# Designs tried in a protein design chat: VH-VL binders against p19838r805to892. Part 7

Target 1, 88 residues: p19838r805to892
Amino acid sequence: QGDMKQLAEDVKLQLYKLLEIPDPDKNWATLAQKLGLGILNNAFRLSPAPSKTLMDNYEVSGGTVRELVEALRQMGYTEAIEVIQAAS

## First folded at step 26 (VH-VL)

Design y1
Fold by OpenDDE, look of step 26:
Structure y1 (fold): chain C 88 residues (1-88), chain A 119 residues (1-119), chain B 112 residues (1-112)
Amino acid sequence: as target 1 above (88 residues)
Amino acid sequence: QVQLVESGGGVVQPGRSLRLSCAASGFTFSDYAMYWVRQAPGKGLEWVAVIWYDGSRKYHADSVKGRFTISRDNSKITLYLQMNSLRTEDTAVYYCARHWSGSDAFDIWGQGTLVTVSS
Amino acid sequence: DIVMTQSPLSLTVTPGEPASISCRSSQSLLHSNGFNYLDWYLQKPGQSPQVLISYGSDRASGVPDRFSGSGSGTDFTLKISRVEAEDVGVYYCMQALKRPYTFGPGTKVDIR
């Protein structure tokens, strides 16, 4: 039902990197919270690539690009939004 | 296999310049933010600078701002710290460290390189 | 800047006995994402620092389970259930919530 598969792999890789920077306000954990997946943060942090694990779970859960962009907007993460929009 | 190796330390006079290097190996260097942390002899740890994975952003401690500059060359898998206008209080062991997003901690440290600033 | 403090500054422990180190921050390190951005590091004599605990309570890989971190907000504690000779060194807490990252003054742990 989701459309995360429409994002190219290189776009996802860019997002992973942006979500792993040392900024708590703009990292994977905060994004997870915005996406309603914050309860899984303890699980994500135990993975070798938290941002990827988050995104994979979001996709499997039927997440949409629109909702992802909205979450990133709430985080004020303009750079991440631009990465997604540039690929669209 | 994952390691960081600092070099470039030595003895210099106040006002002089020195450039430290940190050679990374065993991991995808360009995926990680990198840090410099220093420790004056017999003292605690002090954050010095951070640089984003792609070098797009840099931040420096107020104590070194305007004098020190962190940089990186991902093609050479090397982190740098350009130190200008050195002061005696800059005397310290300088460590490079890798930041891991999974813990938001410095999970890999170099062995450190000693910088001594004295007249 | 966030000011970090530790107590005690030095501790001498008999092998096999427990140890406890307190760390306080001048402001809460609890982020809205649910994590406390507080790390514990150990620097053994003549060595580089090494991470012990992240996010206040997450034991780093390879760290013995005798080490544990607890606390939230502004008050944190590192505990060693049974101190061993290899645990000798200086322990530092560090906040990773915002720049500049700041360390506690360190707690020196020795064996009696």
Scores: ipSAE 0.879, ipTM 0.949, lowest interface PAE 0.5, mean pLDDT 96
Fold by OpenDDE, fold request of step 27:
Structure y1 (fold): chain C 88 residues (1-88), chain A 119 residues (1-119), chain B 112 residues (1-112)
Amino acid sequence: as target 1 above (88 residues)
Amino acid sequence: QVQLVESGGGVVQPGRSLRLSCAASGFTFSDYAMYWVRQAPGKGLEWVAVIWYDGSRKYHADSVKGRFTISRDNSKITLYLQMNSLRTEDTAVYYCARHWSGSDAFDIWGQGTLVTVSS
Amino acid sequence: DIVMTQSPLSLTVTPGEPASISCRSSQSLLHSNGFNYLDWYLQKPGQSPQVLISYGSDRASGVPDRFSGSGSGTDFTLKISRVEAEDVGVYYCMQALKRPYTFGPGTKVDIR
């Protein structure tokens, strides 16, 4: 699975929640950095749903599911990876 | 309106148990991690526990480990703190608070409920 | 555990004058994601704490711009440009970098 558009909405919703936990090592801001979007963190934090805003921007930028999984792997976020893989 | 309302506080003797509740309203409770924070009379703030949005993970301060347990029932939109083997030093106002991912701060606090442990 | 300290522990300010509170952490609160995990809270007399600043310098919603947070790493400062009567209370810094989350001892701000 490579296209972010292929991720089901329920999978995305699960990821949003997983990325909004009180763990700096496994949150949306750290993911943004791993995806090369860290410079936008100050913008993301101002949104009503930072994780969603991040993922939407990532998708619009042409990001892939493969790259997302790799970033999550670098974060050691196994649970988030499993959510994606279970949908594949 | 977003709010948290604690209840269950009271006066108990050392060694007894008490369960606090925190009723949430005005937001999607199941999307947020929740905290308990306490404040002894005339003292500062002390973090007590945190629980993930789905209850899958929870952590407690060393001062309460083995005695207190944070939990939640998302179907009831309620956060709990089970307090066992209470000690006099547990006397405090207990606040529940919400985690906000956009700031990683405790952005919403309840009014607190007083727990007094005395012989 | 990360130890948080504050200075001063109390100050009395004339209304309209500025105030400054320092907060220090025993280790850096700057995460690799670029954020300093340092919050400032105000607890007004008889009330629950309320967040003022997050990530060291970001004002929470509804917080007047007379409040500002600065600093990075281990040294942080909360400034009130023009203290008002409603600003009376105890100010706490808190690190949110790792568990256990720890608060500073608090700084009591009163009006002269």
Scores: ipSAE 0.925, ipTM 0.964, lowest interface PAE 0.4, mean pLDDT 96
Fold by ESMFold2, look of step 26:
Structure y1 (fold): chain C 88 residues (1-88), chain A 119 residues (1-119), chain B 112 residues (1-112)
Amino acid sequence: as target 1 above (88 residues)
Amino acid sequence: QVQLVESGGGVVQPGRSLRLSCAASGFTFSDYAMYWVRQAPGKGLEWVAVIWYDGSRKYHADSVKGRFTISRDNSKITLYLQMNSLRTEDTAVYYCARHWSGSDAFDIWGQGTLVTVSS
Amino acid sequence: DIVMTQSPLSLTVTPGEPASISCRSSQSLLHSNGFNYLDWYLQKPGQSPQVLISYGSDRASGVPDRFSGSGSGTDFTLKISRVEAEDVGVYYCMQALKRPYTFGPGTKVDIR
């Protein structure tokens, strides 16, 4: 069972911004791929809020904060990891 | 209405400085990365610089690195380009543009402002 | 730097006829996230550029369906199924995979 509900809303909002930068290696599309949700990227790109749509899908699918942090680590996305860990 | 309006262009001598402004309206400016793109008269498009939504990261094309600085003031809803040590090859129309993360493209462009560097 | 080329550099089209523009990149634009980071822009005479296509094939909001993009990796095509007078201008492809972002040289499309 997933634990994404434990992240505060302000942490999630910060993550959305961090995933919408113009860097293909550090964006929502690459995070989706690392989380096993890459097949949904064509749906995510059509969303008015791609990062939120990705994160909502991940949460509903039972995703965990631990796996999210590991995916961000694989992307080398230290800034995003720090936002999550500062809220612990 | 979503809008970008550049200003500050003009005629300057080589070696001088100029500051361009891009006023934004109709969207939450602090959520978006922003670009400068230029076009020499009769020529194609050249990317100049990008800045992250919070100003934390800035990247410049090699042709302007060390001379131009992109910046933003989110409280004034304005993007800037400080252009120092101007050269004749910097003569161009300068556009500001907004990044849209869904398409990773320049989805909104200003009308451009002309910078002419000539003696 | 990723070099972008376009062919042809100029074309004249009879109104109502199709047009096709090729764009090639010196490196694959396909990212491991599944997207091709290739955009198409149109600059009409006296205007700023406007986005037509993103990710090689995704039409931007408000772009008529007579515009279509295709291709992957290093080879991309923009097609206009029936050229109208308002389509006159210069078409640029651009890669957004890696900084510095680079544009093709442009393809000037005229009518008649």
Scores: ipSAE 0.861, ipTM 0.944, lowest interface PAE 0.5, mean pLDDT 95
Fold by ESMFold2, fold request of step 27:
Structure y1 (fold): chain C 88 residues (1-88), chain A 119 residues (1-119), chain B 112 residues (1-112)
Amino acid sequence: as target 1 above (88 residues)
Amino acid sequence: QVQLVESGGGVVQPGRSLRLSCAASGFTFSDYAMYWVRQAPGKGLEWVAVIWYDGSRKYHADSVKGRFTISRDNSKITLYLQMNSLRTEDTAVYYCARHWSGSDAFDIWGQGTLVTVSS
Amino acid sequence: DIVMTQSPLSLTVTPGEPASISCRSSQSLLHSNGFNYLDWYLQKPGQSPQVLISYGSDRASGVPDRFSGSGSGTDFTLKISRVEAEDVGVYYCMQALKRPYTFGPGTKVDIR
């Protein structure tokens, strides 16, 4: 069972912005793929808030902060990892 | 209504500087990455620069790197392009454009401002 | 840099007839996240560009369904099923996979 509720809301909001930059290697679509949610990317792109929609789906699926950090590490996304680690 | 309006274009001699502004309205400017794109008279489109939503990352096309600097002031809801050491090949209409992350496209464009660099 | 080419560079169409524009990239635009990072833009006479298609095939909001995009990897096509007078202008493809972002040379579409 997941622990994403342990991330503070302001951390989540900052992560959403970090995932909506114009870099395909470091965006919400690639994070979704790394988290095993890539099949949902066609639905996520239709959302007015793709990163939030991705993260909400990940959370309700039982996702963990550890898996999130590992996915961000595989993307080389140090800035996003720092946001999570600075808040812990 | 979502809108972008460029200003600051004009006629200048080679070697001089100009600063372009792009005033945004109708959306939360600080949530969006922004671009500059230019179009020489009678020619196609050329990407010039991009800046992240918070200004933390800036990238420029090689043709302008070291001479042009993209910047933003989120408190003034304005995007800028500082253009130094202007050359005749910089003559173009300059557009600002907004990045939309859902489509990863330039979804909103300004009307452009003309920069003419001639001796 | 990823080089973008288009063909034809100019096209004259009778109103109501179809048009087809090809775009080719020097490298695959298909990312491991499943998306092709290929946009189509239209610049009507005297106007700034406007997005028509993203991800190779996804119509932007408000774009009529007579516009369709297809293709993947290195080869992409924009089709207009029935050209109208308001469709005249220059059509550009653009890749957004890797900086520097690059446009094709444009295809000018006119009516007879």
Scores: ipSAE 0.866, ipTM 0.946, lowest interface PAE 0.5, mean pLDDT 95
Fold by ESMFold2, fold request of step 27:
Structure y1 (fold): chain C 88 residues (1-88), chain A 119 residues (1-119), chain B 112 residues (1-112)
Amino acid sequence: as target 1 above (88 residues)
Amino acid sequence: QVQLVESGGGVVQPGRSLRLSCAASGFTFSDYAMYWVRQAPGKGLEWVAVIWYDGSRKYHADSVKGRFTISRDNSKITLYLQMNSLRTEDTAVYYCARHWSGSDAFDIWGQGTLVTVSS
Amino acid sequence: DIVMTQSPLSLTVTPGEPASISCRSSQSLLHSNGFNYLDWYLQKPGQSPQVLISYGSDRASGVPDRFSGSGSGTDFTLKISRVEAEDVGVYYCMQALKRPYTFGPGTKVDIR
């Protein structure tokens, strides 16, 4: 059911950067919480690439772009939503 | 080797300007938010400014807002602090620091550059 | 602005003995993502600050296990289980939850 393969690699790379800004409301840890992956945050923080590790985990677990956008909307992260939507 | 090296400090009179530079090496500079932090002689640390990885967002402490501007040139792998209308209370060692998103901490700091503002 | 305080402001320790530094914030540093946005930094004499602890309790790479951080919300503690000569310096806590990012006043640790 997952469709994260639809996101081009350059879109994913842009999203990783957007999730690694110094804003706790708009970072990978808060996205993980919104995606139901918050219990893995202690593992994600140890990754050399936390946002990529989060996104890879989400993709392998069957995550969808629609749910990703909804999580970003709940965070108020319109810049990240625009990156996804501009690629569609 | 991951390094940050500040330069551009010196002695200047109040009302003058300086531009500080922070040369980065050993990491992909354009992936990281960057900070300026200062320390007046014998005093503690004070955050001065932050800039996001692409320069799209910049935030400054109220004590310097309108006078100091953080900027970056990702093609030159350099962070800057333009310091205008300098005051004696701006006298400090100025550090640049890298934000690491895994820990949300300032994980790499430069050696600092001294700015002395005196008449 | 989130005000950070530290106690004590100065501490002299016999080498090999423990040290404890308290940090308090004027509002909770615990974010809904589960992390406390509290760092500890050490500035050794004549050097730049270096990160010791992030998220209140996570040791940074290369930091010896004699350093430990604890606490949540508004109260945090840094402990050094056995102080060594190389641990001399000023210890700062800092909150990274909200701009302006603010540091505590520092705790100077020296050896007897």
Scores: ipSAE 0.858, ipTM 0.943, lowest interface PAE 0.5, mean pLDDT 95

Design y1
Fold by OpenDDE, fold request of step 27:
Structure y1 (fold): chain C 88 residues (1-88), chain A 119 residues (1-119), chain B 112 residues (1-112)
Amino acid sequence: as target 1 above (88 residues)
Amino acid sequence: QVQLVESGGGVVQPGRSLRLSCAASGFTFSDYAMYWVRQAPGKGLEWVAVIWYDGSRKYHADSVKGRFTISRDNSKITLYLQMNSLRTEDTAVYYCARHWSGSDAFDIWGQGTLVTVSS
Amino acid sequence: DIVMTQSPLSLTVTPGEPASISCRSSQSLLHSNGFNYLDWYLQKPGQSPQVLISYGSDRASGVPDRFSGSGSGTDFTLKISRVEAEDVGVYYCMQALKRPYTFGPGTKVDIR
């Protein structure tokens, strides 16, 4: 449940930063894999903002906030989940 | 242009303290994790510390843990390395470097500042 | 800690000839996200290090196409198809998979 368009811009900006940290287990590339978009990682890495490009593609593909939270949970990324839940 | 400039290096005696600074420009400093890397004279590169974009997390190499502390002030667009209880083996050129999320590499480096610890 | 090794430790090359440097890690650097967390850096004489290759094979911006990185898991190779005078320096591989980040000992490349 939850359209990605419903996430406020400031929430998205916080998520972008959290997904661009130097931790392979908790970065945009690992999230992409959890969301079934891992085949696009070679394309995302070439963008000026990998986390934003990932999130934009996820939204266009019909991804939901619920599925995003589940993916983050599988990554053990509690801080990212809290950012989303605090805005809901 | 993107740039990092280290300062604060010098000659100090063992047991003394020194604080290095790294001034960033040309990019949104608060969006990037930052590193310190050092190089002893005629030797290779050694990672020293890393700090998250907002300073919420920081990690240090075992060789400096308990003596060195990485920190940052995003309002001043500056990275710091507080070095206490300095030893002769800490003698090195100290570089600050930026983390790039698209490569997870150290994509920008400063010119380095020399720290010499000698009695 | 992940131990990084390089071979050879020094290399003298005639301009225009190819060069090859090997890097090995004590653990696999291939993450489940599909990337090998292996970087190559060049430190030219009197200069700061600069990134050449990331993720094992991704050439950094501004790096000439004569440089290429290959390999996966624990074995990696940096190749220079035609060495030029400006390529003189020390080449380091580095694993970025986990802390502490560790560098290889470096390979010194000189021109004959």
Scores: ipSAE 0.924, ipTM 0.963, lowest interface PAE 0.4, mean pLDDT 96

